# Designs tried in a protein design chat: VHH binders against GTPase activating protein homolog 4 (mgp4). Part 5

Target 1, 192 residues: GTPase activating protein homolog 4 (mgp4), of Dictyostelium discoideum (Social amoeba) (q54qf4r322to513)
Amino acid sequence: IPIEEIMFKQKSKFPNLDIPYILVLLVNLIKKLDNGMGMKTEGIFRIPGHTSEVNALKKLINEQGEYQFPPDLYSIHPIASLLKLWLREMPQPLIPNYVYDKSLECQSIEEFIVFFKFLPASNQKIITYLAGFLNELVQPDNVVTSKMNLDNVAMVFAPSFLRCDSQDMILANVDREKTLVKLIIEGYLKLS

## First folded at step 4 (VHH)

Design w08 (from a09 with D103E; framework vhh_8cml_1)
Fold by ESMFold2-Fast, scan of step 4:
Structure w08 (fold): chain B 192 residues (1-192), chain A 124 residues (1-124)
Amino acid sequence: as target 1 above (192 residues)
Amino acid sequence: EVQLVESGGGLVQPGGSLRLSCAASGFTFSDYAMGWFRQAPGQEREFVALISWSGGSTDYSDSAKGRFTISRDNAKNTVYLQMNSLKPEDTGVYFCAARTEYELWSGSYEFDYWGQGTQVTVSS
């Protein structure tokens, strides 16, 4: 369902939350899992969770409707896969299709910030939240163990931020999409 | 069309028990989480109990914990609320409600479908 509808529906239960609760839930699980060592897991966001485990977790999250997860949740990979999946399944990607081409013209953090300010407020808040998480993920103390540097993370998250609606351009735009996501992550501290 | 039909309400004395039933039709029942809500005269509607699509997890309001039990029978498309140790404060119209997996996955905890309600009165 559209972001606006999600935000409207969750207001009664989470009145002070200005981003979708599912994102906060999944990010906090990743940060908290294994006594805070989740973000140091080798291949995080690159190694996919097994399809059956991802589906089981999706059902469990729907079933619980709660912050607390069961005590037998062991692997970060299905949780990381769910975060990317939820973003990919949004009706409109975080960088809306109507500004896709314009977004790929950004060559610097400064140019991205100018572009960013014209996005809907809800998109700006979600992008800022994710940029903060991803900026933390790519810090050296995490990367030494995870092996997921800025380039790796930008590459695997590009499909979660952007959706190329032209089949002919998908391969041609891979590097350009990665570049934009790198600008988002690197520019986090300069976002409003 | 979607229908939720509650039954089992009535008048009971303090300390008594009632079992509410909600018969669902018009949708794939086993794909939906089911909840019970109540509304006392002049008060807002409040959450009572929730059961997942599979029946594998349940949640209760503080007032219901230890006294009420929610359960479901997916073969019969029915959800139940067993109410024990009833108090005058439990008096109200009890509503059955259903929500989709998609609603919850989207971060939404609102219910899509509601029954007409059944009256529960706890009075001596």
Scores: ipSAE 0.014, ipTM 0.181, lowest interface PAE 8.0, mean pLDDT 82

Design w09 (from a09 with Y109F; framework vhh_8cml_1)
Fold by ESMFold2-Fast, scan of step 4:
Structure w09 (fold): chain B 192 residues (1-192), chain A 124 residues (1-124)
Amino acid sequence: as target 1 above (192 residues)
Amino acid sequence: EVQLVESGGGLVQPGGSLRLSCAASGFTFSDYAMGWFRQAPGQEREFVALISWSGGSTDYSDSAKGRFTISRDNAKNTVYLQMNSLKPEDTGVYFCAARTEYDLWSGSFEFDYWGQGTQVTVSS
């Protein structure tokens, strides 16, 4: 369902939250898992969670969503996979399809900021939230053990931010999409 | 046709124990998360405990941790709340509630079905 509908439905339970609760829940779970060592897990967001574990985690979160989910029941990989899956399955991606080509024209953080200001307010808030999380994820203290640097994280998250509508352009745009996500992560401090 | 029927409430002295039961019918019990809530006179309903569809995970309010245990028997379509070390502030009407799987895409947090409640009084 559209982001506006999600925000409307959650308002009665989380009136002060400007981000979909599921994203905050999954990000917090990743940050708290394994006594905070989740962020340092080798191949985080690259190594896929098994389909059965992702489905079991989804069912568990669905039943525990309004209360704290016990993080020790699952490894980081299914949780990380579920975060990317939820973003990929949005009706409209975070970078809306109608500005897909325009987004790929950005060559600098400054150009991205100009582009970013014209996105819907809800998209800006979610992108800012995720950019902060991903900026933290790619810090040297995490990368030394995770082996997931800025380029690696941008590559694996591109399908979660963008959706190419043209099959013949998918391969041609892979590096351009990665570049945009790198600008989002690097530009985090300038998004507010 | 959906029914949740609570039982096991009563009067008990501080430090005592009670075991509440909730018998469910009219839906596929094993597909639902089950919760216990309570309401004291003049107060809003307060969360007490939650158990997932499989019984594999549980959650408790801060006031219930270490004293209460939620469990379920899917073969009997029943959820239980074992209450130990009861205090006067535990007094209230206790309700069981059932919810479908949380819709990850819609952000739904509401419980679908509620029982009528059972009175618990902790007094000397």
Scores: ipSAE 0.017, ipTM 0.209, lowest interface PAE 6.5, mean pLDDT 83

Design w10 (from a09 with W53G Y109W; framework vhh_8cml_1)
Fold by ESMFold2-Fast, scan of step 4:
Structure w10 (fold): chain B 192 residues (1-192), chain A 124 residues (1-124)
Amino acid sequence: as target 1 above (192 residues)
Amino acid sequence: EVQLVESGGGLVQPGGSLRLSCAASGFTFSDYAMGWFRQAPGQEREFVALISGSGGSTDYSDSAKGRFTISRDNAKNTVYLQMNSLKPEDTGVYFCAARTEYDLWSGSWEFDYWGQGTQVTVSS
């Protein structure tokens, strides 16, 4: 369903929340898992969760709305995989397809901010929320253990922010997409 | 408490049109996606059309695309299926169904509530 409909539906339960609850739920699970050590897990967002565990977690979250970590789930990877999957399955990616080419022309944080301000308000809010989370994820205290620096995180999250619908450009645009996501993460404090 | 009541079925000739209605009660109608399903004798229940709680999004089966239109009136707690260019293959019992749109992933095909159905027969 469109993001605007999701936001309207959740308003009665979460009147002060201006992003989809599922994102808050998954991000909070990642931040709180293993007494806050989840974000320090080696290969976080790079190492995929097992498909069966991702599907089981998706079903549990969808049915319960709250999550008590099952005894047989020992890693953060299924939760991280679900976050990326939910973003990839949005009807429109966070950087809408109609501005895909223009987004890849951004060469600086300042240029990205100009571009960013013309995106739909709901996309801006979600991007800002995720940029804050990812900016926290790439701090030195996390990276020393996770081995997931800014370049690594930008690379693995690019498919969650953008979709290249041109088959002949997919490989050519990989590095350009990574560069854009780096600008988003680095520019976080200037997005508001 | 929850009720879904279908109406508008009947006998029609090939190429004809029918408009099905489903009156809902016992829940906050706009919080639910509404769907139409059909079942022919000896066949499994088949998806026909879906509309989001706000009415902003619709989906159709391949057999329904271009011929059927799903719509809703949230003020009247009613969902509709306008069926044009009907074919004998469209014969079956048509069911109205509801699922909550407070589905955290929004990809579930499981429906929470079902009507009792209305018969559609397309025959000369």
Scores: ipSAE 0.020, ipTM 0.300, lowest interface PAE 6.0, mean pLDDT 83

Design w11 (from a09 with R99D; framework vhh_8cml_1)
Fold by ESMFold2-Fast, scan of step 4:
Structure w11 (fold): chain B 192 residues (1-192), chain A 124 residues (1-124)
Amino acid sequence: as target 1 above (192 residues)
Amino acid sequence: EVQLVESGGGLVQPGGSLRLSCAASGFTFSDYAMGWFRQAPGQEREFVALISWSGGSTDYSDSAKGRFTISRDNAKNTVYLQMNSLKPEDTGVYFCAADTEYDLWSGSYEFDYWGQGTQVTVSS
């Protein structure tokens, strides 16, 4: 289902949200889990959650619509994995396929802002929201224990922002995708 | 009750064009995504095209891209499929479908109501 359809369907339940509720739910759970210590967990977003736990949480969220996970039931890793999975399973990635090549030509945040303003409004809001969250994640206070700096986070999130349809170019574009996501995270205040 | 009525099917030669229509009633048409699916003899039903509630977003199967265009007229409660450059492999019964169920995860489309279908035959 396209993002605009999700946004329309959620209006009756969440009229004041301008981004998908599932995204807000998962980000807030990550930020609040274990009294905020989840953000400081070593390898957050790098260490995968157990597949059975990820699938169970996905099913539970889909059935309940509003859910608070017990802090002692799951590690941060399944919730972090769910966020990445939801982004990857979207019909179109956050940077739509039809502008994939053009996005990788951006060499600065200023060039990206020009490009960014032509994306659908919903994509712009989701990218801005995620970039803000990821910028918080890579602050020194979190990185000292998580060991997930800006470069690491950009690397593991690149597949959640972009989807390379060309099998032959996947490996060749890894560093370019990482560099773009780094620009987005660092420059998120300019995306506003 | 929800009703979806397809029309516009028929016999056409390879390279020809057809325009399918689906008239919807019994629900708030402008609130929900609409899709077209098809089923050839002896095969499973396959996705053809999708249009969001507003008409602002569309998606197509690989076989339909560049040849078919889905559109909608919310004032008329109608969704259309313009089919160009038709091929023999496009032969099948074409179904209109409405996605009226809410899926919070939204990892895939879900269609709850289906029309009876309209036959499209592409042959000389």
Scores: ipSAE 0.016, ipTM 0.246, lowest interface PAE 6.7, mean pLDDT 83

Design w14 (from a09 with F111Y; framework vhh_8cml_1)
Fold by ESMFold2-Fast, scan of step 4:
Structure w14 (fold): chain B 192 residues (1-192), chain A 124 residues (1-124)
Amino acid sequence: as target 1 above (192 residues)
Amino acid sequence: EVQLVESGGGLVQPGGSLRLSCAASGFTFSDYAMGWFRQAPGQEREFVALISWSGGSTDYSDSAKGRFTISRDNAKNTVYLQMNSLKPEDTGVYFCAARTEYDLWSGSYEYDYWGQGTQVTVSS
């Protein structure tokens, strides 16, 4: 559903939260899993969760929310897959389609920051939150075990930030999309 | 036993006003967002207004904006709908609903409890 609708509807439960609660929930589950070793899991965000486990977890979250969710029932991979899937199922991607081509013209963090400030406020807040998480994920103490460096993470998250709606350009733009996500992650501290 | 009991409905002339009340019991009222819905003969139930658990946020359907005001009194476990400038199109059964749940993923939002409704008729 549109971000604005989610934000409005969550106000009754989370009046001071300015991003969708599901992102906070899933990020916190990833950080907490295996006594805080979740982010060090080999292939995190690269190795897909089984479809049946992802669907079961999605159902559980919809029915129980944060109150009685049992995070220890699930491995890291379905939870990581759910985070990416939720972003991919948004009606508009985090980098809206109407500025897709313009976003790919960014060659530096400075150019991305200029572009970023013209995005809707809700998109800016979500991107900033995710950039912070991903920046933490790609730190050396996580990467030594996860094998998921900045380049790897940017690659697997590109479809969660952007959608190419021209089929003949999908392959041509794959590296450009990765480059943009790398700028987002590296530029995290300058996005706020 | 959880109950939502609506009152304040009736017959009113076009351009008139009514105030609906919904008295809640059997649950912790201040933990729930409260909504008003309506259903006209031959039509599906439609959203009218919503107020957050604290009263700090409200939302309205396009048809209700500028004419209706939702409010609540947590000390009295009651939610209200003040309806002004009533039109024949506002005729229907008005339902009070309570929710703590909303779909964190996509698509559906559930209301946990519903009242039986109160009839509003706008006619000359």
Scores: ipSAE 0.008, ipTM 0.246, lowest interface PAE 9.1, mean pLDDT 83

Design w15 (from a09 with Y102F S106D; framework vhh_8cml_1)
Fold by ESMFold2-Fast, scan of step 4:
Structure w15 (fold): chain B 192 residues (1-192), chain A 124 residues (1-124)
Amino acid sequence: as target 1 above (192 residues)
Amino acid sequence: EVQLVESGGGLVQPGGSLRLSCAASGFTFSDYAMGWFRQAPGQEREFVALISWSGGSTDYSDSAKGRFTISRDNAKNTVYLQMNSLKPEDTGVYFCAARTEFDLWDGSYEFDYWGQGTQVTVSS
């Protein structure tokens, strides 16, 4: 569903929030799980959550709205998987398809910032929010135990930021997509 | 049992005004966005106006903009449509509808509940 529609729907309940509440909900759950130790879990965002738990969480969130997550019943992996899944299921990816090729031409943080400023305002706000979260995730204190460095996080999140429309170019563009996501994470402070 | 009951329709001359009311029961009214739709004879149902759960946001069709005002009273579980400068083309059955304000995942615009409608006729 278009981002503008989600923002309109949530404005009455969350008037001061300028990004989708589900992203705030899922990111906060990841950051708070196990007193912050969730962020340090080996393979976070790489190791998939159990399919039944991911499906159950998706159903609960869609039916209940605000969900009080019981830490005794779930690990970090289903929540992390659900965040990536929600981003992948957006009608348009965060980097819209109409600028896909242009985005892959960015070779530096400075070039990306110029490109970024011409994206829709809602996409900019979501990308900035996620870049901040991912920048925090790849800090040394987390990476020493998670083993998920900048390269690893960029690789696993590329499909959540971009979609390749050409089936014969999917494999060829893997490294280019990873490079763009690395620029987003590294350039976080300059995006806002 | 969920129920939406429209009232306030009637016959009015061009340029006149009407105020429609929709009384809701059987659900937590303050959690739902409320909308008005209309259907003219031989035409499809069309959107007229929408108001968010708190009344903080409103939206109107192009034909209603500037002439109609949607409002709500959550204490009375009622939504209103004030119609001014009525035209013959505004003739139709007016329905109120309720939908879940918050759709966290897919954001579908499905309206959960519908009233039976109230007739508005604009003629001389």
Scores: ipSAE 0.016, ipTM 0.279, lowest interface PAE 6.4, mean pLDDT 83

Design w16 (from a09 with L104I S108E; framework vhh_8cml_1)
Fold by ESMFold2-Fast, scan of step 4:
Structure w16 (fold): chain B 192 residues (1-192), chain A 124 residues (1-124)
Amino acid sequence: as target 1 above (192 residues)
Amino acid sequence: EVQLVESGGGLVQPGGSLRLSCAASGFTFSDYAMGWFRQAPGQEREFVALISWSGGSTDYSDSAKGRFTISRDNAKNTVYLQMNSLKPEDTGVYFCAARTEYDIWSGEYEFDYWGQGTQVTVSS
């Protein structure tokens, strides 16, 4: 389903959101969990949530469709895993396959900004929103306890931004994909 | 009262063309993704083509890419499959399907409604 269809379906309930509400819901849960300490949890986005807890959370949110759940009920890891899973399961990745090779040619924030402006408007908005969240996540006050610096976050989020359809190139492109995600996070302020 | 009715099937020679139609009723057609599937005797039902609710995006199986085109007319509650350069391997019953349940997580619909199918035979 394209992002545009998700946006159409949510307009009646969330007319002021220009990105899928599920992303806002999950990001806000991560930021608010444990009185704001969720962002400082060691191994956030690296340590997977238990599959049963991720599935239970997915089912609950699907059935309730609510913006907020009781804070402190869920550990950070299932929520973080679900955010990455939702992005990975999108019909088209955030960096569309038709520009995959071109995206990996970006060597600087400036080159990425030029590339970025040619992406579909909906993809630009989601990438900008996520870049802002991830840029906040990798600040020193969070990293000192989370141990998840820019390099670590870019590595674990690469599969949520990009999809390599060539079996021969998967291993060869790992570092290139990480580099692109680092540019996205570092360049956040230039995206909006 | 949901109904999907396929038409346009028939016998054609290799290299020929056919245009399938699927008329939908009993639901708000413009809110649902529509797909085409096919099944040869003794085989599993396989995906052929998909079109989003608005018609703004389409997806095709590898065997259909470059030869088949899916389209829709929301004013007529109809989805189409234009099939060109037909091959004997394209022979089968073609089914129209509607995704009637929206999964807010994946942004995907579950295919709940199926037509009865229309026979396509590609043979000399």
Scores: ipSAE 0.006, ipTM 0.174, lowest interface PAE 9.6, mean pLDDT 82

Design y01 (from z13a with Y32N; framework vhh_7zox_3)
Fold by ESMFold2-Fast, scan of step 4:
Structure y01 (fold): chain B 192 residues (1-192), chain A 120 residues (1-120)
Amino acid sequence: as target 1 above (192 residues)
Amino acid sequence: DVQLVESGGGLVQPGGSLRLSCVASGFTFSDNAMGWVRQAPGKGLEWVSDIYSGGSTGYADSVKGRFAISRDNAKNTLYLQMNRLKPEDTAVYYCAKHYRSGWLDYFDYAGQGTQVTVSS
């Protein structure tokens, strides 16, 4: 379902929100769950959620929209898995396919910012929101328990930001994609 | 820890009424929005109703005019008055604690549920 349709459907409930509510919902659930310890969960975003729980959450989104979850029935790992899956299943990835190669040419935060300003406004807003969350996630007070540092988070989120459409380039581009996501996370404060 | 204990479910005939209750503990009940979510056989979770700390309420289109949500902050208790019940209302009903930050609303926690069966 296109982003524009998602944004249209949520206007009546969330008129001041300029990104898909599902992203805010899942991020806030991660922050709130386990008495505020969600972001400190060991292996967060690396350890997969149970498929049955992820599918139940996905069904709730499709059936009732993105507004309601009884998270007592779900742990951190299914919610984290759903966040990555939802991004991965977007019709166009956050870094659109038509600029995939150009994105991997970025060598610095400054170069990424120049590139970033040419992305569609909706992509910029979502990337900025996620960069803020991921920047918070990789703070030392979270990492000491989660064991998910900047490199680890960038690696597991790369498929949620980018899609390599060439089988021949998968191995060659793994490190380049990770480097780009690291620039996004590190450059968060300059994306606004 | 948050605890939500539902009661009041049961078997009723179409057109009947039930009142569900939920006793909450482990958080400041009066500061939190509360709601009801249900799961019908073979279906996903469906939002039914919510009520904010100030008393404003919301309802799913399927239950508007038939269900009434209320709360008693002195007793830490949430209620759902269910009138003119239909077979389609058959579900496990969960009491849920609502997280609210500004305009954002979602359920943080749910109880163990109470079964409502409307048989024809």
Scores: ipSAE 0.000, ipTM 0.125, lowest interface PAE 15.5, mean pLDDT 80

Design y02 (from y01 with Y109V; framework vhh_7zox_3)
Fold by ESMFold2-Fast, scan of step 4:
Parts: sequence; structure tokens; C-alpha cells
Structure y02 (fold): chain B 192 residues (1-192), chain A 120 residues (1-120)
Amino acid sequence: as target 1 above (192 residues)
Amino acid sequence: DVQLVESGGGLVQPGGSLRLSCVASGFTFSDNAMGWVRQAPGKGLEWVSDIYSGGSTGYADSVKGRFAISRDNAKNTLYLQMNRLKPEDTAVYYCAKHYRSGWLDYFDVAGQGTQVTVSS
């Protein structure tokens, strides 16, 4: 469902929250689970959760509401997979399709910030939140065990930020999309 | 200051059509996503539709296939074409600018809205 509809629906329960609660829920679960070692899990966001578990989580959220999650029921990989899937399945990706080509022209953090300011406010808030989480994820104390450095994380998250609408360009744009996501993660402190 | 002025509401029979308009001022209309929210009698606000600066659109499931949102950036005007209207579409319709604090926060500052009544 569109981000604005999600924000509208959650407003009565979370009036001061500027981003979809589901993202906060999934990120907090990743940080909390496994005795606080979630972000240090080897292959986090690269190793997929079992399809049945991801589908069960998605069904639970859709049927009982995004805010009623039993946090002790689920392991890291299905939760991480669901976060990426939820972003990928948005009607418009975080970098909207209408500015896809323009986004790939960014070659520096400074150029991305200029581009970023023209995105809808809701997209800016979500990107800033995710950039902060991903910037934390790629710190050395997490990477030593997770093996998921900046390049790895940018690669696996690119489909969650962007959607290539040209079949012929999907492979040609892989490195450009990864570069953009790296700029987002590295530039986190300058986004807010 | 941001100002939004809605018009086009009225009384219409079930199955009929109405076209709502919203004239915006005080900001760069072409750079902003816009939308419509509604409030039925005795109910809370419901998001109806939105449109991004590039033209991509979204719709609530309750109106998908019946309503069409559009914009005219040269006139700073947002439109909502409502077809095959149902009694449950009866509500005050409000134009909203996508805001950092969300639609409800901005809506509290917006105009009076336009009343749509669908009655036989």
C-alpha cells in the first residue's frame, strides 16, 4: 500500500512516528534478538529466511495488523528477509521510478544530498532512518562476524531502494545502483 | 504560507460522478506529492489517493477503479475524478500536501474541505 496510506493508518497509535512502524519493528527485532547479537549474524540480509517463515510473517502482519508482532517467535533471517521484501514490494520504491535515471547520475554524497532534497518528505524520512540502521550495520564490530561490509550491504539492499523498469538495463545498472546505496549509507550523518 | 482551497463537492445520486479540485499556493506545487483524504460522518480520516510529482498514483482499495487522481502543475491544481459513487463515499474531502509530520498534521492546518453527499 502507498507509504502515505501506511502513515495515515498508523497515526492514531503512533502520532509522533515519522516512518512506518513495521520498519521500526523489524529493525528493533533485528537489534534485540539473539541476545542483542542480531546485527552480528553471519550473512545477515544475504542468507535468505525460509520462504515458509517469511510468508507466515507477512500473512500474520496482513491479517492481524503490522503492530501486533510476537517478538520471541522469529529468527533473524526471516525478519531481515521480510524487511527487504516489504521495501521491495512498495508500490513506489524509496527512490521513486520517475527519478530512477536521475538518481544514478549521483557520483558523490554532495550530489546525492541535492537530489535527496527533492524527494517526498516521507521518502526522505524513511531513507534517513534506513541509512542510519545500515550505517550501524556496516561498522567493524558487526562486520567481523557478519562478513557483511559496506559493499555487500549496498548490493543486497539495492533492490529495496530502487526498481529498474527496463529489463535490458538491469545488469548494466547493478554497479550504479550499488554505488548510490553506498552514498546513502556513507552520507547518513549529512541527511538529517 | 501553504494554502489549499478545495471545491467541486455536492449532492449526487448513487452511480453518479463528481470532479473535485484543489488550488494550491505558498509552495512549489510541481515539487510536491499531493493527495486526497476524507472523513465520513462519525468516522476518522481515511486516505483516498495520492499523486507524486512525476505522475505515479496510489489509491485506497475502497476507491480503486472508480476514482482517478490527476494534477495540472501549470495551474497549481489537484483533481479527483470520482465515478460510480456509492453512499459510503459520503464524506468531507480534503486536499493534502505530503508533509514530513504526515497527512493528519498537515490536514489540521488545511482548508475547510468540500462536502460530498451520495444519496438517492
Scores: ipSAE 0.000, ipTM 0.091, lowest interface PAE 18.8, mean pLDDT 79

Design y03 (from y01 with S101D; framework vhh_7zox_3)
Fold by ESMFold2-Fast, scan of step 4:
Structure y03 (fold): chain B 192 residues (1-192), chain A 120 residues (1-120)
Amino acid sequence: as target 1 above (192 residues)
Amino acid sequence: DVQLVESGGGLVQPGGSLRLSCVASGFTFSDNAMGWVRQAPGKGLEWVSDIYSGGSTGYADSVKGRFAISRDNAKNTLYLQMNRLKPEDTAVYYCAKHYRDGWLDYFDYAGQGTQVTVSS
């Protein structure tokens, strides 16, 4: 369902929240699980969660509309997988398809900020929130254990930010997409 | 470490009442927000109600005016008084340990739940 519809439906329960609750819930679970050590989990966002657990959560979200989470499914890898999957399955990616080529032309955070200001407000808020989380994730105290540095995180998250709809360009654009996501993560303080 | 043991469910006719209890252990009960979530047959989990450590309460629109959440910090026990029960209240009810981080609301729970069936 479109972001605006999600925001409208959650307003009575979360009136002060300006991004989809599911994203905040999943990020918060990652930060709090394992006695606050969730972000230090080796291979976080690279090691996939069990398919049956991710699919069960996906079905529940699609059928209930309020994004309920089963009580006994609190392990890091399925939650991390669901976060990436939810972003990938949005009707439009965070960087909309109609500006895909323009986004890949950005060679600095300053160029990206000019581009970014023309995105829908909801996309800007979600990108800013995620960039902040991912910047925290790639700090040295997390990376020493997780082994997921900035380059690794940018690579595994690129499909959650962008979708290449041209089959002949998918392989050619892999590094360009990664570079853009690295700029976003590194420059997150300039987004807000 | 966290243990939540629910009780008080059963079969009741529409318009009837039930009181659910949840005994908590493994954490400082008085410092944590607590809540109830339910799962109806063939549906996912639905938030029902919560109560902050200080006593402030929240309710789903579907249960407002009919349900009352309360806590006894001395006994580490959470309660849900359910009045004017409807067939659509039929569900397994789970006790939930809530976390609040500013405006963020999420839950961590462990328990078998207690079955509530509203039928004539």
Scores: ipSAE 0.000, ipTM 0.122, lowest interface PAE 15.9, mean pLDDT 79

Design y04 (from y01 with S101E; framework vhh_7zox_3)
Fold by ESMFold2-Fast, scan of step 4:
Structure y04 (fold): chain B 192 residues (1-192), chain A 120 residues (1-120)
Amino acid sequence: as target 1 above (192 residues)
Amino acid sequence: DVQLVESGGGLVQPGGSLRLSCVASGFTFSDNAMGWVRQAPGKGLEWVSDIYSGGSTGYADSVKGRFAISRDNAKNTLYLQMNRLKPEDTAVYYCAKHYREGWLDYFDYAGQGTQVTVSS
């Protein structure tokens, strides 16, 4: 469903949140789980969660509407996979398809900020929130154990920020998409 | 289907003036905010100016005092009057429609743009 409908539906229960609660929930689970060592998990966001566990978690959230998680039911990898999947399943990606080519022409964070101002306000808020989380994820104290540096994280998250609709250009654009996501993560303080 | 047709670009000397036009169709022009965005050769997008349905305007710092945005709702046309042009203003200028989706507004692009070249 459209992000505006999600925000409207959650307003009565979470009136002070300006981003979808599910993003806050999944990010907080990643930070809290495994005695606070979630972000230090080797291969986090690279190692996929088992499809059946991801689907079960997705169904639980959708059916209960309460975002209730049994503490012993899920490991880090399915939760991390669900966060990426939820972003990929948005009707429009975080960088909307109609400005995909223009986004890839940005060569600096300063150029991206000019472009960024034309995105829907909700997309701007979600991108800023995620960039902050991903910037935290790629700090040295996490990377020494996770082995997921800035380059690795940008690569695995690129499909959650952008969708290339041209099959002929998918391979040609891999490095361009990664470079853009790296700029967003490194420059997140300049987005707000 | 939304269509935006830009015109009025061209070659001009530094210090000169140009007026860009954008003819809109496929939506209720008077109900929507409109704007201009530009892209210089080899560079990313830069927001230039916007104008809301009620007439309030905004400008990028680089063009304040030199450019003036206006609209004619009877003609479904958006204008950008560009004065005291600089070589740095050389770019393709795109007309942008502000889309309202429930509680959020954003710009989308439908035009091919119009080239402005400022050169001596």
Scores: ipSAE 0.000, ipTM 0.089, lowest interface PAE 19.5, mean pLDDT 79

